# Ledger of designs, part 164: VH-VL binders against q9vpl3

Target 1, 224 residues: q9vpl3
Amino acid sequence: RGKINIQRPKAPHYERARVVAVTQPKYPELPKAKSCFKTRAERTQQQQENPYNEIIAREVRNWLDHSRLVAFFHLSSITADDIFRVRVQLHKQNLHLKSYGSKIIEQAVKNTRYEAIVPLFHSNHCIVFSPDPEKTAALLRIVRRVPQMVLLGGIVEETMLSRNQLVAYAQMPGLHAVQAQLVQTLSQAPGHLIQQLQAHQNSFVQVLDVHAKNQMNEETPKST
Key: E = the ipSAE of ESMFold2; O = the ipSAE of OpenDDE; V2 = 0.75 times the mean of E and O plus 0.25 times the DockQ between their complexes.

## First folded at step 6 (VH-VL)

Design u7 (framework fv_anetumab; at its last look DockQ between E and O 0.17; V2 from the best seeds 0.00; counts 0 for: pae E 10.5 > 2, placed apart)
Fold by ESMFold2-Fast, scan of step 6:
Order: C-alpha cells, then structure tokens, then sequence
Structure u7 (fold): chain C 224 residues (1-224), chain A 120 residues (1-120), chain B 111 residues (1-111)
C-alpha cells in the first residue's frame, strides 16, 4: 500500500461538486490599497473566504504531512493525452501528480513549516507527492522525457532541497548515501535554499522568454 | 483477500437515472486506479474510463465522455458509475476492475459485474 | 468504437499449441509495449493473462506466452487443455483516440 489516506477531512465528491457550482472563479485580485486602512472590500473578503479553498487546503496539508518526497515543477502547455500518460507512469511508481492554485497552496502552508514554498507557485506549476523517497530516481527518469515539466526543487524527509540537490539525491543508490546527503543539507540555512529555488525559477522564466522570442522570429524550430 | 464487489442487477426504463457501485476490500483502496468496462450482450469488451480514488482524477473513453459519470468515495472504498438518463443502448454488463500495480492500465482484479437492462 | 483486429475463432486439440493474433496500428500496438491479454469464460469476469506484451502475472500458467512483431501482438497457448476454452481479448494503449482499447475477441474451442 503506498497512497496517502486523506479520507477523513475530505468532503465527498458530490458535496465538493456542489460547492464548486456555487463558488465560481473570481476575477483578479483587487488593486493595492492607497491608504493604511482596510477597505470595506478587504474586510468583506476576509469574512466571505471561499469554503472550497479550505477543503482543498486541508487536502494539500495532508499530502505534505504524509509525503516523504515532494517535488515542485514548472508546467508548460501540455496535451490531455500527454499528461494522462505521465500520471499513469508516475502512479505505477507510487508518485502522485497534483495541481493546486497558488492561493490554495498559500492557505494550506500558512503558519506551517512549509510556508517558504509559496514563492515557487507564482506561475504554472504542479507537484508530485510520494510516501517513498527512494522513488526520486524513478520520478526524474520519467520526467526527463517530459520537456513541459521543469524541476524547481522539492522536499525530502521534511528537508528542502534545490534542483541540483534532488538530482544528486536521485543518483544515490542506498540508505547510507541518502542519510549522508540529508545530514549535509540539514547543515545549510533554509532561507538560502529558498532563494536558490526562486532564482532558478526566475532563470527558467527568462530562458523561456528568450526561447519564445526566438521561436517567433524563426519559421523552423531548431531545438532538439 | 483482494475483492471487488459490485451492486446487484438493475432493470430500468429509458430516461431514468442510475448509479451502480464497486466496493474494494482487502487492499489500500486509494493505491489503485479503478476502471469501468462495458460488455453489451453477445459483444466484446469496451473500456469506459478510469478514476484515481486518491484525488478523483478521471479519464474517459471519447465514446463515453458526457454519457456517464465516474466517481469514488475513498472513505468507504467505493467507486461509482452513473447515468443521468438511461437509453435502451445502455443495456449491458458493467465491470469494475483494479489497475495492476506492475502494468500499464492493465486490470488484475475484476468485480463480478452488474447487469443493467434498459427496456420499456 | 474501433477495436484491435482479432480472428473471430481459433481451435486446437489437447496438447497442441495455438496462436491468437491482435493487429493494430503504429499508434497503439506498433509504437508501444503496452499490450495485454484477458481470458473470459462464459458468464464470468475477464482474467488478466499477459501484460506489457510478454509479462505473466503470478498464478498464470507458463503455457501462456505473449509476443509482438511490428503492429501485431500474439498470444500463444502451448499444451492446450480443456479449461483453456474461453474468449480471449487483447488490449493496448492507444495514442490516437481512446487511451485504452480492446480487440474484438477470439473464441478458442478445444476439440
């Protein structure tokens, strides 16, 4: 058995569907306030917080609490067939691909040890969860063939790791090597790691922008 | 002992709604995806769709997209197949099956089947 | 819906070997190694016999074997026994339409 049990806090499918039908997506966030006082709109938003978000936020917290491996990805445009094949391949390895909105993630991790991950989700993203950290190698092998998914970083045994540290972890064959890597990572400041992950994400966005501009200026793609 | 137990046979009239069930036992329900397969009288097998009970992710065959709804309640280890409005052409045996852990959407354990008869 | 092509029937005698073919296209059988075979006795649910072209689940007799050449997969049953009499269905991943597709089925008669 490998799947996280989140049955208790999760609402039944039909109840969730009803909540979704009543609470449609809202328009973009309100502009910044021009004064130090909370506006009537801001107070109304605090009082009328979407109950659907809290239900999904609890699901996200449960995934984070029960997963020994969490990997964060930038997700580019991908077809329904391609993402389905990726999800099936991941599922065979007890790896669970989930997508959650940035606001839900922020709500889920607020006032928890995971709050530092919020900046990773400012653009298109997805998360892979697993109770088994030994599956990191299988995860990266599968995702290597999915150019639309770009690794940003992750959490292993509740320790935040950069992209390069996760790649190194995946190449370690045994428990002794894994233990050594975790001890090494624990000696580093958590804030420094988050800055590295955020910088990598920004570098990736810059590379995508340059690549997109090059694609627009050239008729024949020259990637590979 | 791993088992998938399906609800009993149904006899319905065209236009009626129906929801049939598939209860898993003897394994961690959320670990495996559940597929639904249709077999019309004297005909072969047709894949309808699949659900991941852990997050209710679904994928349907194009032939059944919009015709049926697949859902699951992981708190009681049960998957569902439902119709809002039945047609005579929905008369068939319906199987639920568990995804094989080492295969590609292959199904290692099957329910006994639910016979659905739609006639006026 | 479109199914993979199987012969409608095949027959053999006890102790003989028979082969059932399953022909698709490059978008299902040809380009992927995701072919499985199911056995179905009358009035019963199907049973997985072969997965991923040639792999056999625990509890399935080694008399059953699978193979693939180009766009055609094959199920071979050696040392035929009376209890092998059943319908056999192939299935495959399908990248061009439905994610998973079944063959039309083959009735095996043991004479």
Amino acid sequence: as target 1 above (224 residues)
Amino acid sequence: QVELVQSGAEVKKPGESLKISCKGSGYSFTYYWIGWVRQAPGKGLEWMGIIDPSDSYTRYSPSFQGQVTISADKSISTAYLQWSSLKASDTAMYYCARQYSSGWLDFDYWGQGTLVTVSS
Amino acid sequence: DIALTQPASVSGSPGQSITISCTGTSSDVGDYNYVSWYQQHPGKAPKLMIYEVSNRPSGVSNRFSGSKSGNTASLTISGLQAEDEADYYCSSYDSSRTPYVFGGGTKLTVL
Scores: ipSAE 0.248, ipTM 0.636, lowest interface PAE 4.2, mean pLDDT 78
Fold by ESMFold2, look of step 6:
Structure u7 (fold): chain C 224 residues (1-224), chain A 120 residues (1-120), chain B 111 residues (1-111)
Amino acid sequence: as target 1 above (224 residues)
Amino acid sequence: QVELVQSGAEVKKPGESLKISCKGSGYSFTYYWIGWVRQAPGKGLEWMGIIDPSDSYTRYSPSFQGQVTISADKSISTAYLQWSSLKASDTAMYYCARQYSSGWLDFDYWGQGTLVTVSS
Amino acid sequence: DIALTQPASVSGSPGQSITISCTGTSSDVGDYNYVSWYQQHPGKAPKLMIYEVSNRPSGVSNRFSGSKSGNTASLTISGLQAEDEADYYCSSYDSSRTPYVFGGGTKLTVL
């Protein structure tokens, strides 16, 4: 169902996870720098199974459509043990680390508002998906301890954010907490309090937009 | 109804190859990890490794790195444990298990086990 | 090379409270809250009893509880019953080069 709620879901319900699994295809092989995700034989086999590109692209579209937080990283040389620890820590926060080939990403985002992300996937990369945008702070706390993962930017609530914009977003009060205050107000308080909380949300969005514009003017050139 | 069904018992000779399976049903197969655990006769549990079926990310215990291959075919909701050349010391019960919620050894559902016997 | 150390056996009478220890190091039990406990009856697969040190999965009796102090985690079974007779294993995440993911196991005998 495509119904929109003011109250955002906190985490995928078991039934939502079942729907995602039904649509998931086989993966293309990862770059050699990420070979610790798959065995050598399995990596080669998946690359030889190119007929599945549309199926895998559908999986990426499903992740993008059902994730309110998406973060993009450049991935430097990293040990298998470090990747393992990061993946475990992320999964505990409902943050899902994935990697896809650039052709798959191109196919997945064709004719969508996300076409601008395609160049990010021509090099070593990884993506973190989550239905929970309030987990942005947790994501950044985990990643700041992992110098091999370099944040490039992300998507929050269908809005593309640069690295500095995403960092600024994470430092604001949680959007879920603001929405929880709205729900409580609707249950217990007169309409003028609702209008003040809605104005607070608008001020939050305006501050984020102004902060993001200032950061874009001051952003350091990306390293390769 | 979450269920992990493993392939049947195997009797093999040293040097033979073997691939045993673990089929998951009643849940979103690619949303959870699958781990493999060995139990030698009369001995305790040994973690062998895990796989994330969604992208085939695999991690092995140091004791089993290079000794076995863990793989998955998500199109049929099945994980595998494979040896290229069995040894008599590989005689054991092998379990697959699903990761419950968090952490790497938090396994909430277990397969029935596959007994592998390697003898001359 | 670093093992989670459990006593080989523990015994108790019906109705008693018993505790099974699981001792590791700072690289596993001490620094991480990823201790789990499993019960295994003869010929059966293990069953998760406690996760993340002290949480019980749905369907596990509240007679089972978990705790940790320093590098030692503990499983406590109150009101011991004959059906509790089984092997019990602890497990933990270990960040060292040679992680030991399960303890050696403890055989619980109900007298």
Scores: ipSAE 0.007, ipTM 0.471, lowest interface PAE 10.5, mean pLDDT 74
Fold by OpenDDE, look of step 6:
Structure u7 (fold): chain C 224 residues (1-224), chain A 120 residues (1-120), chain B 111 residues (1-111)
Amino acid sequence: as target 1 above (224 residues)
Amino acid sequence: QVELVQSGAEVKKPGESLKISCKGSGYSFTYYWIGWVRQAPGKGLEWMGIIDPSDSYTRYSPSFQGQVTISADKSISTAYLQWSSLKASDTAMYYCARQYSSGWLDFDYWGQGTLVTVSS
Amino acid sequence: DIALTQPASVSGSPGQSITISCTGTSSDVGDYNYVSWYQQHPGKAPKLMIYEVSNRPSGVSNRFSGSKSGNTASLTISGLQAEDEADYYCSSYDSSRTPYVFGGGTKLTVL
């Protein structure tokens, strides 16, 4: 009785192979966890001129108008779970991550001061909003741990910043700290000026005293 | 004062649909996420899911994914939990709760709960 | 769903210190400092007592403290009072399953 080689089963006859192939239960591929972010193509198809788009556009405008910090990110192959985690982390810092279709963004910023941001939305993207510009450092700290989020740029205090500028901004001491330093420096300036002025006066007096002493010594007659 | 007020107790039959509500007051409703927690009679707490009312972003527990729908109407500061078809096993106390901003997904304020009874 | 493991019940006398354990895995309690504790009195909604292992929300008594070692988190209640009689639930982030999971709960009885 020939040992059935279990390791390399002989390929079934072509007809049997066909039957087996057809009778294999096609388990519906678990819908690949649709990335929370619809592909650009899917987003573009769904953005038919729907009255709903106007509502969303208004929402976007509202976020832009009430935010002192806005950051734009490209998303690269990020999972729904990863997005959720980041969203929660950001939310803890009063940072609000939102995702909108490119057409919605275009509609939202049309004829506004924000129109310049439209070119940033050519791929999968998300926006982070915050009322607090001081949270820029916190934002960058959080997203650094998320390689799938690529910073494109942002708006801080109504000023458009490049990626590099935003990074630089985050590294700056807070406005209040800078102001405090400035005030301190300015407050020290008068004192230094007074000291310098007094130093010159004192030096002048010293020179005069030396001159006077020398003159007195010359006038003392050698009493022979 | 922060308050979450839930809709009243419900008695339903299997197969019926149900939507219960949670209204927030005393705070900015769109700023805080709202979660739902189930507690079967004599059993422990079960996290069902959470919603961001600002844009209706929702995350479900795997156990409740597809079983319930969480939604919100920010215009009236109300969150919802709904079933399309109730089961006897859905009999439980349901709590809505506000996410505590200092925690991960912790809840600082809770509704009074809505008792849902599903019986034939 | 594998919940965080808690003892079913603990008991103590007034004035004593008691500890409730919450044991998870490396994917939840072990890897993250997102363990929280809730107190629930009969017929009432839960109350957050501890968040992120050891932090107390405003208004929570300093008698409640939290710690973590390895895959086990602990809630300690010092100076036990009659009002502390309740069910206690731990919670945590679980990176492998669900963003948020509760323990099975522990009934605390004050003798």
Scores: ipSAE 0.737, ipTM 0.894, lowest interface PAE 0.8, mean pLDDT 87
ESMFold2 (binder alone), look of step 6: mean pLDDT 89; pTM 0.916

Design u8 (framework fv_anetumab)
Fold by ESMFold2-Fast, scan of step 6:
Structure u8 (fold): chain C 224 residues (1-224), chain A 120 residues (1-120), chain B 111 residues (1-111)
Amino acid sequence: as target 1 above (224 residues)
Amino acid sequence: QVELVQSGAEVKKPGESLKISCKGSGYSFTEYWIGWVRQAPGKGLEWMGIIDPSDSYTRYSPSFQGQVTISADKSISTAYLQWSSLKASDTAMYYCARQYSSGWLDFDYWGQGTLVTVSS
Amino acid sequence: DIALTQPASVSGSPGQSITISCTGTSSDVGDYNYVSWYQQHPGKAPKLMIYEVSNRPSGVSNRFSGSKSGNTASLTISGLQAEDEADYYCSSYDSSRTPYVFGGGTKLTVL
């Protein structure tokens, strides 16, 4: 008997290949007068509003809607082998590592309750999704061994949590403790949460800057 | 009732392009990864690469990086393996196989195989 | 790609036990518990027999068992039967070359 895990979130089904084929340049060399004439601005506008991007954005929205756990990470330089190994380890725990461009994420969350996450994706990033919030502890155990992935925050049961709140959530053994934490988080204004997430990101940037300066001054005193 | 059904045998000339398919059924296609394994006539198994159909993430063996492309269309639960220009050395049986979720890259269900013959 | 080292052939009689070895390095077999074994009958696709060194999928006979010592994994088949005659391949994670490698294969003959 094969093992079937129906708890894993499903990405939305779509005809990506068909849409891509339709959006590929297949214009006749000489357009018909007036009836099919398109200006360069109109063709550029059509290319800028790529239907492929909307399909991927819909996929991201589906992941957000079907995941009870979403974690956001800054991703430093990492080898293909290392990220592949992390992705395999996460997949065994029903944790799904995804990477999407910042434009696609913005398009996906625009005019939704998740729009606040957009600023987190100005640098190299990745997101981990799971339908099972109990997997938060497993996620943090795996990621602790991957220094290139730095937790920025997440969403648990539709509630946005800072890095510290997500770590605290992972340490809770019972339902009542979890509910108390979520109620506490829900009482915070959206601006406060955004500020917390951005402050952690800014602190990380400052730590990197200090580290880089110390490396230059102590290990590489010669000019670059 | 999980099964992987592969496209039929192909006979091609060197330099031609080819795309073979692997259709999954009886399970949630996007919840499992699909790998490709090559077996040259009378030889052993060679892992080529793997795809996560949920986002088209791929990883290739260094021996096959740049020689083939693995893709998937989740709307029809089908994975693909393609060559832009075939060589006689590509003559082999090609298997697709589904990742076993309890193991690390273990393949629990295999397609029947697609025989590709490349000769002048 | 360089494969994991297996004997080219092994033989046994019905009712006997045989063992097939799979030897790698610390970067594949030694440091990890990600060894799998596959059975392939002529003209057929491979079948998963053992995963993560010693675990059996549902439907695989308990006559098949796996183990590992140092850089060598082993598949043992007890109570050998005629239908066990097949090619057997080991596989493992490899941290140094490619993420997934197969052994060269072992032909089991039941005499």
Scores: ipSAE 0.520, ipTM 0.762, lowest interface PAE 2.1, mean pLDDT 79

Design u9 (framework fv_anetumab)
Fold by ESMFold2-Fast, scan of step 6:
Order: structure tokens, then sequence, then C-alpha cells
Structure u9 (fold): chain C 224 residues (1-224), chain A 120 residues (1-120), chain B 111 residues (1-111)
């Protein structure tokens, strides 16, 4: 099984090699000559130098490397009691709900095959990890009752899956899991994955906006 | 192999601060939640709260919310229970325990306990 | 205060079967199957004996069994032995106030 190993050894020379690789290409769109006015991107780069963020980023990478199931969610406003009960329900199924800052996730996955997930984390988010891919069905059953959590996509057996592919995997894990892996191998298109995941987020945001407007209208007449 | 080792007994005066520890070993510390349970002398067990060491997510019993702080340092596999100002009513045995993954919020491995005595 | 009601004490003789009750409300014991039982010997930390009403962790004797009817859960110890003499605590999920609550405890005496 995919056992999670948090104590995985980290090599200083490996981290140094990654830094060199990242700095090699010069980004024309963000010339350092304009650094007298700090942009959002420049502030983000500065925060990536925090040593505590590096430790957490290594942990995220360890979770990704040793989890056979990783699911990404948009998380809307939810009460402390409700999210706690969801975390407990998930933990019972060996599903581990984690929240990490966007900068930490970006640092963890940059220069890896999973870099395409970074845009998913620009809004409020959470990730569910598990060593057991057979728990995908249990995960979806639990979150179906949590409207604040919206599935964006995931990774199963080191293969990146869209929302629809992950849902299909959950319904027919045996033969369908093999089929999903075959489809992913034949159609590795990071752009298409991002487009599908972003479209799902946009749809959810639209639903929230309509709901918020309806709630505001209902509350106003009853204010006094 | 799995064990939780707690800090030694403490004798404090009312108004003093205190931080007690619980060190986990023999397992992946951040993959299991750590709870704290109080037992006043001659009394029963009281659930205080729980922490997920991987993201420092905490949940407290309403009776202990604002009275204590639960924290963890994953770099040394240690969870903490802290008071800013102790009261005589805080005199009790304090247990840390690891959440049992097959149960709801149950505990499978327990520390040996830390006796905290608060007196003048 | 205590959330779940247990008898303060029960007693039995070696070889006998005894039952300890744990009574709550619908918001804890009644509507959920998350009742657990802990054994605590004097001066020692508690040990999980039963979880989710009737399941036993590895290493727990099959003499210990759990059940539930309505708002009352029960721990039954068959073939009572001297080493079973201990305090027993039930615990449960509580949807209305706290996510985890303990009963008041029951002292089992083996005579």
Amino acid sequence: as target 1 above (224 residues)
Amino acid sequence: QVELVQSGAEVKKPGESLKISCKGSGYSFTHYWIGWVRQAPGKGLEWMGIIDPSDSYTRYSPSFQGQVTISADKSISTAYLQWSSLKASDTAMYYCARQYSSGWLDFDYWGQGTLVTVSS
Amino acid sequence: DIALTQPASVSGSPGQSITISCTGTSSDVGDYNYVSWYQQHPGKAPKLMIYEVSNRPSGVSNRFSGSKSGNTASLTISGLQAEDEADYYCSSYDSSRTPYVFGGGTKLTVL
C-alpha cells in the first residue's frame, strides 16, 4: 500500500539543485529591474524564502509522494463545528483533510509534474490525502453531504485526474481504474485539465453568488 | 514501538503559567491527532480537546475553550498543553493520547500522565 | 459535569457475567453508533476496550462485548476475572455540545 512517510530524508544538494534549475530561466514578464515597485509576484517570491514554509512544503511533497489518493477541493465558508465533523468522518476512512497556504503548495510542487495544480489554490481550498485509492468512493460519499466542499480534481496512483475522471474512478474502481489510467496516458494534456478544473470552480462561484443575493433579499424584508 | 512520553509532575502556585509536553515516537507523528484528557483527583475523565499536528488544527471542549492552549511542534514530534494563569481547580492528572484511526474520536495509545498540582 | 450516566459501582464473582450501563440522550448515544469503553486500573492510563458500540481492538479479550438499545449502551464482561477489577468509562460522540464526552465511570469490584 502507499504508506505515508513524513520522516523521508531530505538531501540539501537536491534542494540546491532545484533552486538552480528554477533560477536558470530568466522570466521576461517579471524583470527584476522594476523591483523598486514590489508586485504581488515579487512578494510571493520573497515569502517562499521563509525556512518554516520550506519545512511545510517538504511535508506536502512527502504526502504527495506517499499518498496513492490525493483530492483537491475548493472550500467555501464553513463553521468550525461542521469542518471538524467532516475531518473526523474522513479520518475514520483513513482520509486526511489538510489545509495549506497557496504559497506553500506552489513551493512544494514547482518543477514537478504536479505544478499544474497551483491555480486551484488561489482561492480558499483544502486537500484530502490517503494511502488507499479504494477510499475514493467513501470520500465522494462523505463530501456529497458537504456543499461547502467542491471537488476540483485529484491524483490517483501518481496519475493526475480531472473531477470527472476521479468521479468515474470512484464508481467503478476495478476495470474503470485501469481504463482511467489508460486514458490519462494517452491524453496527457495539462492545459485541458486546468481548463476543466477552472470551469468547475467558475460554475461553483456563480452558484454561490446567486445564493448570496437570494439570502440578502430574504433578510432585508425581515430586518425589523 | 508506538509510545507517548509526557513531561514530569509539576507543582505550581495560582496565577503562574505552565506548559506540559507529550512526545510521540514509533509512528508518523503528523498522521495522527493528539488529544488531551483531564482527570481531577478521585474524579472521572474529561475530554479537553484535540490537535492535528500536520496543520495545527485544534478543536476544544467548550469547558476548556479559552482556558488552555493546545499546540504541537512537528519538528520534534511533541504536543503541548499550556495555561497562561493556573487556578487551584486545575489540579489534576493530564493525559495525552493518540487518536485511534478505526474509531470515531477514540484513543488507542496513551501517555503515562502528568500530575499538575496547583496550591499556595 | 458528566455527560453520560453510569452506575457508580458494580460487583461480581469470578466466572460471573456483569453488565455496565451507559445512558445518554438522542444527541449522543441514541442517534449514533460511536460508543466506546475504556478500562482504567488504579494509577494507570485508560485502555480502549470497545469502540463503535461493539468492536474490539486487537489484543482485547473476547470476554468483553458491547451493545446498545435506544439511548443506553452496555458493556458486558463474561467469565469475570480478578484482573478485570478496574474503573470503566463509556464515551460517545455528542452532536449538541462537545464532539467527545465521557461517562461518570463505574468501579467494578471482583469479590
Scores: ipSAE 0.420, ipTM 0.670, lowest interface PAE 2.2, mean pLDDT 78

Design v1 (framework fv_cemiplimab; at its last look DockQ between E and O 0.02; V2 from the best seeds 0.00; counts 0 for: pae E 12.4 > 2, placed apart)
Fold by ESMFold2-Fast, scan of step 6:
Structure v1 (fold): chain C 224 residues (1-224), chain A 122 residues (1-122), chain B 107 residues (1-107)
Amino acid sequence: as target 1 above (224 residues)
Amino acid sequence: EVQLLESGGVLVQPGGSLRLSCAASGFTFSNYAMTWVRQAPGKGLEWVSVISWSGGSTYFADSVKGRFTISRDNSKNTLYLQMNSLKGEDTAVYYCARDVYDSEGFLYFDYWGQGTLVTVSS
Amino acid sequence: DIQMTQSPSSLSASVGDSITITCRASQSISTYLNWYQQKPGKAPNLLIYGASSLQSGVPSRFSGSGSGTDFTLTIRTLQPEDFATYYCQQGYSTPRTFGPGTVVDFR
């Protein structure tokens, strides 16, 4: 027997943050000594058993379920003020910028056709959702001015697309038929596409690792 | 109990227009994508169009693109199919169905209306 | 578009028989395949989704199997109410496409 778990997308991120804070489970205060003796395994298990992770995972499933455009981004260090500015610009175009932990994304896509995207979210990330795939061009125009956001790939019309394929989709005329045909053509090798997305992410992670090490090396001489 | 009831099917001249309605009850209509599927007399099933839960996204079969428009009114629990520039090949029983995307990622049509017959003839 | 084919186009059977209907997709659709039953003069109803998951309320004599491009629907111990047309349908991509149908007739 299959599960039916379709719900409409939740409120914008700013409202969600407030609701999550208010609805966080309260635990009775424990003696400090008892908390100090918890093992790392126990701490990991308690974090994984957070009841609100399932609620948030359902929110992610709802966004994936009801969005014909989903774009995945690597997110470099960015101020709260800057990301808020970007979120406002995107929202005006019916594009919804969301950030979720990798554990929550894994729970959301577990046992679904999108489980293969989980490796993309091992580093800092964000996702943009929209019910309107014609907004892909608007999305790329806005993000082009935000160097901290790097496009990794996405899902259009329930088909996984690489970065280059999303760019191609965005450049099509505003004709649903032509865009649909492009998506159909691009979907003929799904396994190869997933490999392309993972390879891009791995290469980008390597670049970030080199950059991070270079930053640390610049700091090391000062602290020596 | 989930129920879908189509209406609006009549005899129409080629080149004419017609709007079909589908009244939904027994479930939270605004939480589901909805679809239209047609069946020409004595022929098989052909998918026509889908609309997202909010009405913000639509998709059409190539045979009806540019001629048909799908819409919904979530306050009235009603799905619509506006058909323009009708052709003889559009003669069919039109079914509305609930389009489910479940927690396991499967897409299927779990409940169907009884259908409404559209005849395009001179 | 993903093209669906079914075999046989028609099948004659008697009550108590076990029958198998085959569905083939023009490209791999994993397990995103559904089966529908349509009785004469009635709307279709969902039998199986996700290649092998039985819809609630559907008798256990119906079963589905397969993945990739090849799928089968099996009805064991055919009952009088099972004489109908059966359609497969891919839920892998949009546009959704149906097979041409298999008519199961009384022998």
Scores: ipSAE 0.000, ipTM 0.423, lowest interface PAE 17.1, mean pLDDT 76
Fold by ESMFold2, look of step 6:
Structure v1 (fold): chain C 224 residues (1-224), chain A 122 residues (1-122), chain B 107 residues (1-107)
Amino acid sequence: as target 1 above (224 residues)
Amino acid sequence: EVQLLESGGVLVQPGGSLRLSCAASGFTFSNYAMTWVRQAPGKGLEWVSVISWSGGSTYFADSVKGRFTISRDNSKNTLYLQMNSLKGEDTAVYYCARDVYDSEGFLYFDYWGQGTLVTVSS
Amino acid sequence: DIQMTQSPSSLSASVGDSITITCRASQSISTYLNWYQQKPGKAPNLLIYGASSLQSGVPSRFSGSGSGTDFTLTIRTLQPEDFATYYCQQGYSTPRTFGPGTVVDFR
């Protein structure tokens, strides 16, 4: 029986690591800041005065390109000690807490379907990035204890999800392989698709429901 | 609408020099590595060179090392290939391409220019 | 350098045929294999990346498979616009090398 080769990328071999280093953005080491989070006004001021605005925007694009889970939060007032503790808890789960100004986010998502996220960054916010979409449940468990972080929505496997959809996704541990398989199946010949749909009908219905809701949120008529 | 447009291909004598340009539009140029690929008439494709998003790192095929230089001007959205000590074997159509490193770790050339012909002949 | 070979070097086919092109790498490249289509006088177009992922806008009659050293491109129900030259290309190490190409022509 033919096998769909869904393979996790190997750890870089020396030669592959060299090619990746050339094709991937390089960032200068930045001075360490005392705080990871700033007010909206302070973020706007840094964007205007920071000689590294281009580098920061490239960092955001790199995070978006390499993260299969992105979650957006509204951030209420929180002590530096509390946010540091949350960041440490998240980091243990390969969840990376970041904050960026709205102009930087706009630059990072230019020419992508994600341009619609820019308004979320007009208020005080934070973002969690992770290469591990299976960590969504762990993220929500940690944040449940942090009322200052209010979930707005997210991106999983390049699909925008509402708050409710992301919570529902977190209730389905182990669907990552099914979702990846369905994406690859939809890109392949129709006969192969039919066989896989019969094998995964219940899971496929859940994934299509999420995709249909996302498509309705993003679809606008093109004028011609 | 990602677009790449090469220019500068002409007839050049062996040992001569030539600079190719590639004008980019429709994407954030400074976020992408860029590559040159060439194709001799009636032959296959040969990768020539790649430059990182900032221009700080470059790599070349052995056939052109020491003779070609790759550069970019991110303020003008333009990629360049400086070709020195040209040989008959450098005769080809030269394509610029956007070099993608995607979220799954795959590397590929997703958009190509139309190409510019360089002919090296006395 | 990783050498790439393709077979056949050329083939003749009719509209409606199913064809398969093979590509072999001189060492393992995992799934870091891409396929491009080139029509006469035009630039190449990306068809498939990562051995089996279709680029946006590519018809579903194109499919790719393989890993390690052996890869295939399959075109089912060949259409008039599919008569072209096809190249495989490894995205594993520098220099990124291409196969010699396979010409698919009208019978």
Scores: ipSAE 0.000, ipTM 0.420, lowest interface PAE 12.4, mean pLDDT 75
Fold by OpenDDE, look of step 6:
Structure v1 (fold): chain C 224 residues (1-224), chain A 122 residues (1-122), chain B 107 residues (1-107)
Amino acid sequence: as target 1 above (224 residues)
Amino acid sequence: EVQLLESGGVLVQPGGSLRLSCAASGFTFSNYAMTWVRQAPGKGLEWVSVISWSGGSTYFADSVKGRFTISRDNSKNTLYLQMNSLKGEDTAVYYCARDVYDSEGFLYFDYWGQGTLVTVSS
Amino acid sequence: DIQMTQSPSSLSASVGDSITITCRASQSISTYLNWYQQKPGKAPNLLIYGASSLQSGVPSRFSGSGSGTDFTLTIRTLQPEDFATYYCQQGYSTPRTFGPGTVVDFR
């Protein structure tokens, strides 16, 4: 009695294979893990009827009020798994990735200084919050590896910045470094000024000395 | 170590004005919202006001709205409470507290000063 | 505004006792509740945040539970240093509001 190879069963005859294929229960495809980012349509529909919109709007306001760094991103065809990976990386740097519907954002920022951000939320977007503006460089480094996240702009220390401005900000030496450089430059300025002032005086004295020496040499009679 | 030190509490007449200060040390002051809480003698705690890290957002209890102003100087690590049109009901120990908003969305006061006593009496 | 209530207003207990303090909110505040301890003549100290999270440095004999509108603070084995006033505070919305406090005194 031939050992039924349970690991690689011989493909059944074509007819049997057809019957088996037809009788196999079509398990409903597990709903594709609805991207944590609901489609715009789904988000819009849910936002209209959600009694918790005010609660979420308050959350958004709290994040805005307590963050020194806010960055806005467009999301293009990103998977839930990719989002999770990015979230973990950002979290390690005290960067908090959040996603909110456009209506919620509108409600949250209504009659606030942040009202100008509303037009940024017409598609799939996410926001990164941080209490530390020095993390801007770290944020950009992380998101560079994620092509599905497109930087739109941000808020740094209550100033709205374009994408280019935010990139430029990240490249700037920290405030302390700039201050140190300024102090160094200022500390050198008096020395340079003194040197410049003294250089003219010294040059004048040198010219006078040379002139005096030349006059003395002309007055020395060649004692024949 | 995080330290908060309130000052400026004195005896004032009704209708008078007073400015309180809170000096902060041991942490990056500009990264945190700050709150004032008061406690009348023998009474409970009452939230008074909060200011965001930048000073751009401020909120007040209804009992002090229009009379009190909250401000901060991040360069000096100092929180202020300007109190105008003082009333007898404003008599209390005033505490400054660090206001934390964590990654889970919780808001709480993790560090408090020792308080400064304001007495409003004729 | 969210109103906070506490029960009891005062309780007497002995060292070694387990005590429970209750806090109620006028509306649901999820788990956005904090507990503070205040000793006479001192500033309040944070004990618990987010209904059940113990603040660093606080003894494990303190525990918090609850969600929605009803919350509890439990001290399992009361120590001499635990005689104080305890306040609940909602961190759900501004204005932030405190409970009236519960005085725990020595029996």
Scores: ipSAE 0.404, ipTM 0.726, lowest interface PAE 1.2, mean pLDDT 85
ESMFold2 (binder alone), look of step 6: mean pLDDT 92; pTM 0.943

